# Miniprotein binders against o43061, part 49

Target 1, 338 residues: o43061
Amino acid sequence: YNHSPEIQRSVYTLTGLAPSSKMAFVTMLTVRAANGENEVENTQQDWYYNSTRLLVHRLVKFKPTKSKYPVVVLAMKGIDQWKLDQLQEDGAIVKVVDPLYAHEVVDDVNDIALLDSRWSMMFTKLRVFEMYEYDRICFLDSDILPIKKMDKVFDVHQLSYSKDSVLFPPTLFYKPRRSIFWRRFTEEFAAYGLTRDDLYPYVFAAVSDPGMWHETPPPFKDYFNAGLFVFKPLKAHYKRLMALARFPKLYDNANMMEQSLLNFAYNSAGAFPWESLDWTFNGLWARKNDLPYLKAVHGKHWQPEGSLGYDEDTSKLWWDAFQEMQTYHDQQRNADLY
Short names: E, the ipSAE of ESMFold2; O, the ipSAE of OpenDDE; V2, 0.75 times the mean of E and O plus 0.25 times the DockQ between their complexes.

## First folded at step 21 (miniprotein)

Design cc4 (at its last read DockQ between E and O 0.50; V2 from the best seeds 0.63)
Fold by OpenDDE base, last read:
Formats: C-alpha cells, structure tokens, sequence
Structure cc4 (fold): chain B 338 residues (1-338), chain A 83 residues (1-83)
C-alpha cells in the first residue's frame, strides 16, 4: 500500500492530523427505488434500512466495534418517520436531507451513462460534503459491516501545497464514453470563484478498490471505492465538487455514480490527489482469508447464494452480526417490560 | 408500523435460517442444521409474541406456520442424526 502515486505527493506537504472533538461517522439512508433489485422474495425487506441499523448498532452499541465518535445517518427526505425514530433509538444522530437530483446537478442528463431511479438521486451522497459542523468525517455506505474498532480510520493527513509552487493545477485527461479521443481538463479555481488558499489544506482519504476477487492483501489500484472515505468538510470543496458534477463527461459519464465523480475530483494526477487508507478499513470482495486483517467488510452480504459477490463466510459473518443485533433488541425490549 | 416491521424482520430471519438448515440437512450436516433451526425457533417465538401484541392475525398465522415447519425439520434432523 506504499504505492500511492509518489510523483504528485512530492508537490504536497502531508501533515498528520490529531483527533478533534468534531469527528463523526456518517452513513446515508436512501428511499428504496421502486424498480430496484428484482429479488422477489426480498421485496418486503428494506435491506438498506436493515443494514444501516446494523452499521449503527456496531458503531454505537456493540462493544467490540463501538466507536467513541458520533454516528450520523443522513436520511433522504421521504423515509418513514418510524425508521428515523428507530435509528435515533439505536443511538444515531438523524439528519434529514433533500435529494440532489441528477437534472438539478448536471447540465446535460443525457451525458449520464445510466438514467434510472437509483442514478437520478446518486448525487444525494454529496450532501455529506455540506456537513461543515464537523472537522473530519468518515463516510460509510450502509452495507459496510464493522468487525473491529474503526476509530483509527480518522488518522489521516491534510495535504497542503508549497507556497513556492507557482504550479498550475495539473492537466487531467479524460475520455467520454462516446468519444474516441482523449480530452484535456485543466482546472481553473477562479472559474469557481475560489483561490488555492480556499481549497488547501484539504483531507480526502479512501481505500483502493480491487474491483474483483483478490488475493490477501488486495493489489493496489489507483481507483478508490466511494463506500468509505475520510474528508474535511469545506465549503470550497463542496462548491468545487458541484461545479465538476455539472459535466459527467469528465468522470466517465457517471458510470459508477458519485464514485466516478470523486475519483475525478480527487484524482491522483489532479490538484487534489486522494490519500490511500489501509485496505483493512474497507474489505471489498472479502473472503475468509481476509477476515483476520479486516476492520470492516463491505458488500450486500444479506444476499442469497447465487448472488453476485456471494461468499459463504462473509454471508455467515453478516447474518451472525444481524442476529446479534436482533438479540440485543430483544433483550432491551424484555428489560423495558420488566 | 414499527412493530409490524420488527415482526416481519424476525419472520424473515427465521425463514432464512430454516432455508439454511434445509441446505445443511441435504449436505448431511445435521448438527449445524439443528443449531440454525433452534435459532429460528427463538426468532419465531419472539415474532409470535410481538404479532400477538400487535393483534395481526396474518403475522400470527405466518409465525405459527414457520414454527410448525421448523419443528418438523428439527424432528427430521434428530432422526437423521440418530440413524
């Protein structure tokens, strides 16, 4: 994991950050899209809600994985109030947010690779970048299961530029899906009404996405998973992200939704290279051999045998964790009745 | 309702465990099947209690049907383990 692109790091000063009193884990709960995953038998269960509850339970209640940091659930407007109340009872801070629709964010929606109900709201995750009440946030997708304490995920660096570096932002190359030719993007901060001093120092750290089954440890790829990232909320960075978001052609026509945007915005060859977190914080495509090292596993581990990415060991791990949560709630209910 | 949703989750969990146990039985893993079925029974008992508190006859019936199925599979698993 030392193989973060060394080249651009030479231009930036890395400063280790101490813990602050304004750090949080943040997850997002979305409204279930009507045309979502066709698993007929599972249509009655809100797995996003169930997995969010499990994540909250692991970070707030479950002793082996309990964090000292608050857990915030960004709930999309339209979620049933009883679900929000339950998440508060589970110990989460619930914050209701308005969706960001693709047609409100993007100049030309036809530049989005997939226009379905799920992709229409893909930018709602960007609402986490507006959480200026925190100095540092670790965002987690709801399908992340903590299996060890994760508090060290906040042990990241801020990146600053050298004042002596009159260096213009580096030119990025991008290839829209409908284009045969590579295009150049040279970022101009003034186009956003921002200076370099508005944008630096910054924090953005994530885990490399292996994209498939892998050996232990996974190989490093210069592409991160947007299911877990640590950042500092800054108005300038939100403004920048929203400006970039207007143009899906820059970020692979949003093929991987917000992950495409974030990988462009924090590109290793760009003005704001991402910091590599230890792979153990986001166990993607995890198998039994990875589990001893992992602090979290990431995937829809509730899915039945035959599902894409199904693994018996990680499935068992998730269902054992889910049952522990249910046991906890049953015990609490019985204790409140007596 | 919150309570109805809780019952539904417990019923789903129990049904999932029952299906897992059925697969274990087919593989000849009777001990593991029994463990999963015993867990399923616990969830079904909780579900049934909550369904009764809710007064939802459909959820009560579903819980009772799954309980019967789990009990039958437990008997089958015990017979197979002793054979």
Amino acid sequence: as target 1 above (338 residues)
Amino acid sequence: SKLASEVSVLLFLAAWLIRRAERLLKRGDFESALEELERALQWLQSALELARQLGDEDLIREAEDLLRKAEELIQDARQLAES
Scores: ipSAE 0.651, ipTM 0.869, lowest interface PAE 0.8, mean pLDDT 90
Fold by ESMFold2, last read:
Structure cc4 (fold): chain B 338 residues (1-338), chain A 83 residues (1-83)
Amino acid sequence: as target 1 above (338 residues)
Amino acid sequence: SKLASEVSVLLFLAAWLIRRAERLLKRGDFESALEELERALQWLQSALELARQLGDEDLIREAEDLLRKAEELIQDARQLAES
């Protein structure tokens, strides 16, 4: 298909966000500490909670990075109340969400691994698309560390189609298991109870995922990382996502969890192409040369040398930020004593 | 518990600072190593106080072991910095 940037501008209309729009940063906190298992060990559980605290601190309190917009933590049901209370005290809006189980979402559960808690965590993350009280949301994984102001991340476009242009039928692409060839999947919006017009305008923007080893700046790849994305919550788009989620084979059996689904749903070759955000908002596989440009680094930088993606400079950056947060709280406790 | 969680993360932080100080010593950056070790001592004293408040003997022992390690490295680093 002809989805080049010049053709997209000819077929679709792009508009900026209206003044006085309601924005929020949203992250998610889960009870699960280990990959694929609903087991909790003290150190793994503490790191997701602690990294969420650091993210909240960086967006709410730390002057060099703080935002003028609210920060919301979507907390999965079952997280200890004292953790929720602490996040509220840190300045976040905390909302507890009910899980979405794989059997409630997928038509044929024989198509996926049964009893895999990562699937339920992935589907539960889709609850963020139901937060209709906001005009734009920047979702970010809890292992993202802001190091500069982030508020310009919301400077993205609404996409509308042009009524003066010939539009192609909505088509998505997927690769069946055991195949090297891509197949087409043409959406029929009436099957979702929708018309095409119900789905426009929309907002969906994310940062290209350059892979583990990259130059500075990283090259563009037409595949985004779902650790940070900006979107407008819309009922029609939630219906569409839930309809597509029914069929894991269409999104590579969620090989990359929600990233697989979202890259399928907002594929640049389809009817709802993603917008590329500046790479500096989501610094993947970051190295020393990236740091002067980055607004946020993304990774589990608390992990020790030898861990996948370990980098001494980003590790120090993360731990310096954590120490600053601890010092901030110590100073607040001392101020309250007098 | 909340207190056990706080002690655990402070011990991890201190251990990270100690490991970083060891790397700095191997590189000959003795002043930076001493700075990291002094930070480690401060966090370890906080962790030990909280561990004693909690009454958790394993956490107390871990904090005390890390304190001894940090103090030994500080003495080593000061001797190297004077050469």
Scores: ipSAE 0.698, ipTM 0.910, lowest interface PAE 1.1, mean pLDDT 83
ESMFold2, look of step 21: ipSAE 0.606; ipTM 0.881
ESMFold2 (binder alone), look of step 21: mean pLDDT 88; pTM 0.856
OpenDDE base, look of step 21: ipSAE 0.513; ipTM 0.827
ESMFold2, fold request of step 22: ipSAE 0.616, 0.641, 0.672; ipTM 0.880, 0.888, 0.900
ESMFold2 (binder alone), fold request of step 22: mean pLDDT 88, 88, 88; pTM 0.855, 0.852, 0.852
OpenDDE base, fold request of step 22: ipSAE 0.650, 0.647, 0.649; ipTM 0.869, 0.868, 0.868
ESMFold2, last read: ipSAE 0.647, 0.669; ipTM 0.891, 0.899
ESMFold2 (binder alone), last read: mean pLDDT 88, 88, 88; pTM 0.856, 0.860, 0.860
OpenDDE base, last read: ipSAE 0.647, 0.650; ipTM 0.867, 0.869

Design cc5 (at its last look DockQ between E and O 0.59; V2 from the best seeds 0.00; counts 0 for: pae E 4.2 > 1.5)
Fold by ESMFold2, look of step 21:
Structure cc5 (fold): chain B 338 residues (1-338), chain A 84 residues (1-84)
Amino acid sequence: as target 1 above (338 residues)
Amino acid sequence: SEKLASTVSVLLFLAAWLIRRAERLLKRGDFESALEELERALQWLQSALELARQLGDEDLIREAEDLLRKAEELIQDARQLAES
């Protein structure tokens, strides 16, 4: 009976995954230019590169956390070649991408709440939605540190078209700045060259964002953190995201960049609600009591005491992990010499 | 090379962090943990100094030597405090 096609088909319909499904962890490495000249000491300010290496190491080499799935680094054009070579040697698939500038995405950049040069490339993460070669992606910000096996993060359900949803307009909700009233935005999918049916089934899952220090476990909030999310790359959904992105006033003037957009687009009250992942996959505002449960801690843990979100226990955890990676590379270098 | 200079800088940063952590442990009276962190810092500093000398980078050599002196001073302080 385990060989029956009907039984095998039934087993795999819950997630929309087949044994041949192509999964990947994907992270992004971006650039920041200070001026036309760099110092050698700027390696201390290259935390994103070092943190990206640590994430790759934890998913590829470190046996307690390594994954059976490939790890892809989307590297923005302009990153030094030796850094890309190193990430490849660390075991990542490295893909260079063009930035996606705010002025290319939105109709009016003045609708963006915090407009400065650091944020001009804020939509570049949307490039991950174009990776159609994968059946399911888990995106992770580069400042996420796996501390347990992560592979079960892909075990989420695909969401199918509901006949009951046909009776309601495809309505999204937003609260304009300077208003106490919520407003509606009704999508016209035909304007995207789509029908509603083109957008189903889909996958989008993320972890609720506690936004502050919390007890263990954190309370649920109907607002997710975009530092980790699981989705199926679909052309129809990318078209939809790009269409919605044009209007920052709909997503809190991009106050939290792509997180604002994605929370708007996959709002739990809309036609494409997000699925809540187990909180342990994205440990935000983490402290000692969270650690026995967490599969990953999320934060800039290399920062010194006094920094926003600093915690002594997660700081030590991060630096122990960083030191283990350095030891691994020292041992590898010595083996290559002899 | 740029990669080797980056490696030296990373090792120096790691050692500096271990030294700062050891200073905090000393203030808390945890002399044994402080000594453990300082010994780890010395090991990384010796590696950094060897690589800095291969580079011939005087600034990196000086930084590594300064951190070594700081770490050794703190080790002596910690041992004296533990004996008191």
Scores: ipSAE 0.297, ipTM 0.762, lowest interface PAE 4.2, mean pLDDT 84
Fold by OpenDDE base, look of step 21:
Structure cc5 (fold): chain B 338 residues (1-338), chain A 84 residues (1-84)
Amino acid sequence: as target 1 above (338 residues)
Amino acid sequence: SEKLASTVSVLLFLAAWLIRRAERLLKRGDFESALEELERALQWLQSALELARQLGDEDLIREAEDLLRKAEELIQDARQLAES
């Protein structure tokens, strides 16, 4: 799995990060977009809230997966206060954030492949890059279920450059949606009002996205899932990300939203190649054979049979975990009553 | 409170999910596993019913009672099938 493109890394020095007390797990809770037809059974339950609670429970309370690091929930404005209070009771640090809408990020919204209310709000995930109070953050989507301890996810490298190395500016290629031809993008840091020294050293690590059902272990692809990543919050990197975000044509017309942007910004052929995390930290499209290896499973495992990506074993695993959480809370309520 | 109503709703949903899982287990002939799931569903439904009564929500009370009856019926069926 260490097959990150060796060639560009030869120009960069990988240094192990010292342990820091300023590390956190961060997830995001968004307001439900009242989106379309399949909501009928889901109308009664905020599954993202429930899944967020389960994630917090696993990282804060559940002994087998309990972390030593704080858990922060970035809650979008408009979430019911009782939900925020409950997440605090669960042991999360709740931080309310303003949404980041597509029209605020992008110069031309018509360059976005799919613009709906849900996707517009998903840019709010980029607010995690403003959390400068932490040295390292592991971001997790709320539909990630820890099944083993995940604290080692922070054991990543810091990438620096040698000042003596004449680094040719990395050239990326992009294909605008209506273009037959590939175009070149040469990154100029001065265009962001940044120097090279402002941007290095950096940390960015994620898990390769298999994109579909896979063998065990999954094959490596030079494309990462944005549902779990470890990074160092830096003002320069946020500024760079927001500058790139203006132009969806650079990142596949935001076809996969923030994931498209991040895969462009941290492209293996770029100035800031991503570091490959062990696949076991983000079990995408997981099945029974993967479970012995995984530290976390990722998916909407509460969905019924017949749903896209449904798997009986991972569904059972999620519901059993959810039931354990409810048992824990039931016991706490009973203890508070006596 | 909205929190209490949400809690009741979650418990009812969880119980209903367990009941459906138990029904599938019964159809597969796994009576022991079905009974375990149904017994757990009963526990959730009892908690849900109690909380629904505290809330004074007649609709949630009725839903809890209906699911309780269904779970009890399936438990009886499962026991009969396991003894046969």
Scores: ipSAE 0.466, ipTM 0.819, lowest interface PAE 1.0, mean pLDDT 89
ESMFold2 (binder alone), look of step 21: mean pLDDT 88; pTM 0.857

Design cc6 (at its last look DockQ between E and O 0.65; V2 from the best seeds 0.00; counts 0 for: pae E 2.9 > 1.5)
Fold by ESMFold2, look of step 21:
Structure cc6 (fold): chain B 338 residues (1-338), chain A 84 residues (1-84)
Amino acid sequence: as target 1 above (338 residues)
Amino acid sequence: SERLASTVSVLLFLAAWLIRRAERLLKRGDFESALEELERALQWLQSALELARQLGDEDLIREAEDLLRKAEELIQDARQLAES
């Protein structure tokens, strides 16, 4: 990596990916914190539920994008049972999880830049790191729409350390919001109750986040989007994440919620650098010129013209996909009549 | 029956989006594309109305009927503009 001349890292081959390895796509469905009463009823306007259904449909039923791997929906406690039943009938494995509140995770919630009732549960996505029954997980935000086969997203590497890196203490860097100077955080694995061998090898891969409108392909940035990432759930890494999460000042005051934490924890300059996935797996700020290459489009494309990140071509793409799903369900209802 | 009511609401939102898209296409003079979107909207509205009647939900029936009238008015407008 161009920005880490002092840190020794090594990459093992794909030998850790056995044919019997258990892979899964995992998404999350959360309880909405606020109502839109002047527009619609909560049950009639739950677009997160609708987008989750579409994601499940595209990975389980829709032949052009169907996966050979299972799809798991982590549903936060409090989601209506009929929604869980529907997602299971759509073909997902549904698992109910308790929320993970910010006050249970961080030492001082005042260190979090934007804390209100909607964001008090911002760390609940971290529950995915506890799914140790899987060898590899691809997490997807529910507003990701597969438009081509996604299964090659699991073609990632197990990563390890160089023996020479034992001679240097693992170090993370952070920039306090009011400072022009980067500060160092020396990572002591023993402070977690862990050894270096507990933490290696590991898997963590994600797509670079362009953060804005971009050319095709987008330029690489050394900052990933947490809307899609591939990892191996490991107890040691979860323990490490929870230890780091205590101190939001280390990860930009959780300005981008769990994305800030993960970018800090897997920073390219640290002990556990992230692997860059091909940009086509997570099409952020996507426009017409990106579409021939993309395997998935990421955004709230159901939102109307004028919304942040609105693009006419990706909006039509999403609504066409939504219509196809409704057509599928109509055909299933007709098949039940005969 | 919450599942069926949710289905009706989803179809109504889909139809409303298609109608709004058709309105933009008419303003740009693309009458063929507008009529295509309106035909899709009619299909979904007919399905939504049928399901709303099975539910006996008067509010959903009224919403479906209002959107259907809007779509039919726009189809008439589009055909008149295309023949000018």
Scores: ipSAE 0.425, ipTM 0.817, lowest interface PAE 2.9, mean pLDDT 84
Fold by OpenDDE base, look of step 21:
Structure cc6 (fold): chain B 338 residues (1-338), chain A 84 residues (1-84)
Amino acid sequence: as target 1 above (338 residues)
Amino acid sequence: SERLASTVSVLLFLAAWLIRRAERLLKRGDFESALEELERALQWLQSALELARQLGDEDLIREAEDLLRKAEELIQDARQLAES
């Protein structure tokens, strides 16, 4: 607990971010990898598409959760055009992006803990860091359901360094797979062709991941979930991120893929410590007792009883929300017919 | 259109999900909640059937009709159990 993000923040100047019109919610829709064996779920439904539609509906159309900010869907190349058209009709800005394959990002793919078709495409999430047209982005996984207004998620701080602060270069420790010994990593910005001034000020905020079922409120852990984060797109940060991404040994052999990378890149002991968002913006492993507090719930809540992470109350909440969306569309279709 | 077929499939899936939920509620003796779920399922099935007919997809029409019959049977069962 001595390495609370707060202590390292004492070396940084926290400034409140001014309101900007250049803010967006961004989600990503990927192509379903065919070969995922164990999703015995009826192969007929694209649940990630359905959940993406629901997320867009909540942020664009549904009055209780409607945002004033635009919603962008980053669609991976190869998604059916009718799905993209539907998302546009739902009120999303659709941007098609090329995938980032693991073999293009990583120097040695054998350093990745789990290489499957699904994981190769997950680096595509890093494309959000190239959206330089926005001053701030809130990224959301498609399995996040807004249940209250989310707009305050952008009320984060910008972190600057004092030129007078003799900041010792932050030292991170990593343990390569099969190594018994911890190794030291000292970040050298020059290795990226960057200066310190290129990298500051920055914005990066996320919610602590409880990792399992929890009490209300969840305990704080110095590890964040990559399913929701707020950041400022900067070319320097993308360049840094891609440089670090080359070496899975630095970030737990990509055991949690982009989440491992981001937790390394924005480590609390590093040069760019993450800011903790209120837990209510990302209700992970949520149950009935959490719901009064939450602004969003996060999980595959469409899954049937017996699924990992199934909860009856959150499942009902999701299906009720999904029904409301279908009702809305049925009403629109009927209105267009008359 | 693929979009219309997808819409029908989603509605059929939603209705089938509600029917399964209603069956569980009936087994628990919650007849009122089961009836509410079944009535919602009927609405989705009616919409699905209409759209399937517009599409001219005989398989989707048949599936919608089969689920409608099942929902109606369960509604009758639930009403009988609630009156007993």
Scores: ipSAE 0.567, ipTM 0.852, lowest interface PAE 0.8, mean pLDDT 89
ESMFold2 (binder alone), look of step 21: mean pLDDT 88; pTM 0.858

Design cc7 (at its last look DockQ between E and O 0.01; V2 from the best seeds 0.00; counts 0 for: pae O 17.2 > 1.5, off the site)
Fold by ESMFold2, look of step 21:
Structure cc7 (fold): chain B 338 residues (1-338), chain A 83 residues (1-83)
Amino acid sequence: as target 1 above (338 residues)
Amino acid sequence: SKLASAVSVLLFLASWLIRRAERLLKRGDFESALEELERALRWLQSALELARQLGDEDLIREAEDLLRKAEELIQDARQLAES
């Protein structure tokens, strides 16, 4: 279907992409402890690092899922050098970034309903929006496992301001904590140091979050999962995101601060509505019935039976993938020895 | 620490394979259980060698305990498959 030259040419013109466009997959590796210290080398608990390695392997080395685009790991300052070296040897571009602490982002940390000091670095994902050297980025949480080719994820639309919306101005709404009433929020772009035209055109696409216990295929919900999203890094949009982030009363959702911020910033009712990606790019709460269609499975699949979201079939897929990666490294080590 | 991380990875993988094999034995799929246990043995033997290279007594003990458990399950599974 998408192999026809006529269809591919049409996709490129609609997306605003040229063949020379610079694309990347980007993931992030943070320290295990919320305090920003790697005080304890606990090999039994460092599964985020292991999952990041697997994601890199699947996009760089494993032929059934290998991408033609580079894979970048944003590593938070404080990650051990040997982990960075290993990720580079695995084939990733590794860039060290400073964390973004809640107290550096939010005007008043008391406005955060459930901020625990262990979660103070929840905004560090926003660093990905500063990677202006790329025309399109697909961000992926490190606990996403590609099981099919992912490169078509970049086939998304460049979105423009519609003059027809002037009669019904885009409006953002929020629900204050402990309130049953929604409130209006009117953006003033000049407060960001911007004009409206500075913010168009833009790209932002993500997968609808179907919640637990969904059908296959899941229904659309007007709320996306921030574990995978495709966007064009733009200075104006970064300025806007940082300005909105200052006011958590607008978007606060405990343990999901960056996801709630992005859903607020790109809300379908606002000036910059998100584009829905095909559900198969981010398999949330995946079960056996989903697997024939999915291009990626999302979850902490190393966790034991009884954990929230555990599924024997997706767990097997993850551990089989992890075994394949270990076999690959063993074969490379033996080949390099001789 | 790089070597310790490698040992941890292999021990977790082997533990998962053993747990899966136990479930397969409970369901009566003895041949599949043996396949998983034989894979676990391979990873455990690698983990034990790396743990010895590291000189970490706790990791060596953990690998040896898992090896013993896997070998016991292999004997159980072979006996059940023959009956």
Scores: ipSAE 0.156, ipTM 0.687, lowest interface PAE 6.3, mean pLDDT 82
Fold by OpenDDE base, look of step 21:
Formats: sequence, C-alpha cells, structure tokens
Structure cc7 (fold): chain B 338 residues (1-338), chain A 83 residues (1-83)
Amino acid sequence: as target 1 above (338 residues)
Amino acid sequence: SKLASAVSVLLFLASWLIRRAERLLKRGDFESALEELERALRWLQSALELARQLGDEDLIREAEDLLRKAEELIQDARQLAES
C-alpha cells in the first residue's frame, strides 16, 4: 500500500490472561428474513438449526470434544420455541436477543455494498459484545464443527495501554468503494464519549482467513475470519464498535458484513490490533491434509456435492458427526423408556 | 517500564507479521507478503526508536535483528515477484 500511513506508535503491554471461571462459548442462531414462505428458505434455516445443535452437542455432550465451559446460544427473537427448548435440552444456555437492523446501525444504508434481506440483520452478531456477564467469550459460527477439544482457545493475551505514552493514536487506512486512493482514519475516543482508560485493557483474538483453498498450513493474511473470535466483553468496546458501525465507508462498505467491521475495528495498524489465534481453531476451506491438525472445521459441510466449498472429506466428517448426535439422542430416549 | 512494554509489544506484533509473510512467500503470495513485511518494518522502526530512547540494549538488538530479517524477506519477495 503506497499510502500506508506511518504507523503512529502505540505503546501496548502484552500480558497473559489468567484463567477465569466466567468464560463461555457462544454461537448465534438467526432467523432468516423470510422474503416469502418459500420452502427453500425454511430448509436452509433448518440446516443452520441442525448445525447449531451439532455444535452444542460437540461442546456439551460428545466426550472427545466436550468442554468444561458453558455453551450459550444467542437466539434471534422469532425463532420457534420448540427449537429453543431443544437447544436447552441439548445443554445450551439459550438467550433470546433482538435483531440489530442495518438501518438502525448505519447512518446511510446506501453505503452498504449489498442491500438485501440477508444483510438487513447482519449486525445481530454484534449482540455478543453486550454479554458483559462473561470475562471472555469465544464466539463460534453455527457452521463450525469441533473435532478436538477447543478449551485452549481462551489462552490469549490481554493488551494494556500505557498512560505515559506520548505516542500518537494509530492511524487506520481505508479504501472507500470506487476510490483509487487510501484514506486515513485517526480514531478519536472522545468522539465516542470514551477515554483510553475505558478501552484498555482489552482482549481480541481471531484466526487469519485464507479466503480460498490453501496448502497446509494456510497462509497468514492480516485479515481474520469473524466466524471464531475470543474477546472480553466491555461496554466501552461495544460503544466503540457501534460508533464505527455507523460508517460502512470505513470498513469496505460492509462487503463482508460484520467481518469487515471487526477487521477495521481491530485492525493490526489500529489502536486495538487483533491477536492471531492458532489456525487450527478455525479450519476454513479445510481439506483432508488439514484434518490432523485442526481442532475445528468451518463451513456448510451439509451441502451436497457441487456446492461452493464442497469437500468430500469434510462433508463426510460432518455427516458422521451429525449421525452420531442422532444416535446419541435415540439412545437417550430409549434409556428413558426403560 | 511502560516504554519497554510498548517496545516488546511492537516487536511481538512485527515478529508475528514476519512469520506470516514467510508463509505467504512460500505460497507464492508475494504481494500480500510485501504488505505484511512493510507493516512489520514500520513497527520495527518505531520499536527501535523507542528502544534507543529507553537505552535498552536487548530491545535494540532484538529490533535490529527483526529489521534485518524483514528487509531480507522484502528483497526476496520483490525478486520473486519480478521473476
């Protein structure tokens, strides 16, 4: 980037986080904005529900991947009660949340790259940042399948700011849509009604997104996938995030939805650089060669052959896992009958 | 000291970018590698300056070592991209 701003030097202290009893895995179950009663949208919603159940099953019940930490499902308001009840029976803590509509979050919705029904609620995932009852959260997309224990994902660092830092605030760069030139963004915390002390120390860690099929191990890109991240819920950070969310021009016109926003907010050149998690916690575009290393695979692995991102080995892995879950429930029902 | 901690964090972040760039180079993603390395260089220059202000010889040495590594990788990346 020829116009990369001089990284204004931020003074950070990196400290290991002590274990906390208030850690959780959190996933989200969304309602798709039904444009119409089309059976096809309901079937896709059912797969996300089934994938959510499978994730819960792996973290709560399945011995090889069972976690000691609670699993919370953030369920969007409007999900059928029977689905919520089933997830509770599966051992999840279910929390119903109101959607965050794009028109409520963004100052100008025309700055969003794609305005469709799917994008209208794209910011609902940001509700996880309001879960202040926890010291650390690992968010997982519902299409993540744990294949090994993931509890070590919480072994991240806390970044602190030195008050005596004479360093200028980090300058972020953004490229507005259709602009050839990078623009500078200097963050002013006072604009949010926040001080630096309100925002530090912080925790934010995620896995680099390879963006496509890759060799083992995947290449590192200074761009993380928002399907898995570890953070400390703080009111100040939610406030900051929502303030930044107002301006899609800052984050690639939300081209990758909340992932664009998060990559801007926690940009490596910014005031809150993201910490890199081991790639094995979020196996994106995974193939057979990756599986020995991975702790989780990420993708819509229930999709048939011919689908974008289809892989025979990961598909089989998902279906085998899904069948194990079904078998588990059948055995439990039979045990209760006898 | 707070300043030493800042330097250490910059060194950590730069080292992380360098390791990442090395992986990108191995994959033939020379453009992305160069971007990461250029970022690492900026952080390391900052770290080096702060380390010098602190008078911490260990931090200075570490920053200089990482700078050399980043510069070498930049040269490699450029040669590979032109090739």
Scores: ipSAE 0.000, ipTM 0.190, lowest interface PAE 17.2, mean pLDDT 85
ESMFold2 (binder alone), look of step 21: mean pLDDT 89; pTM 0.861

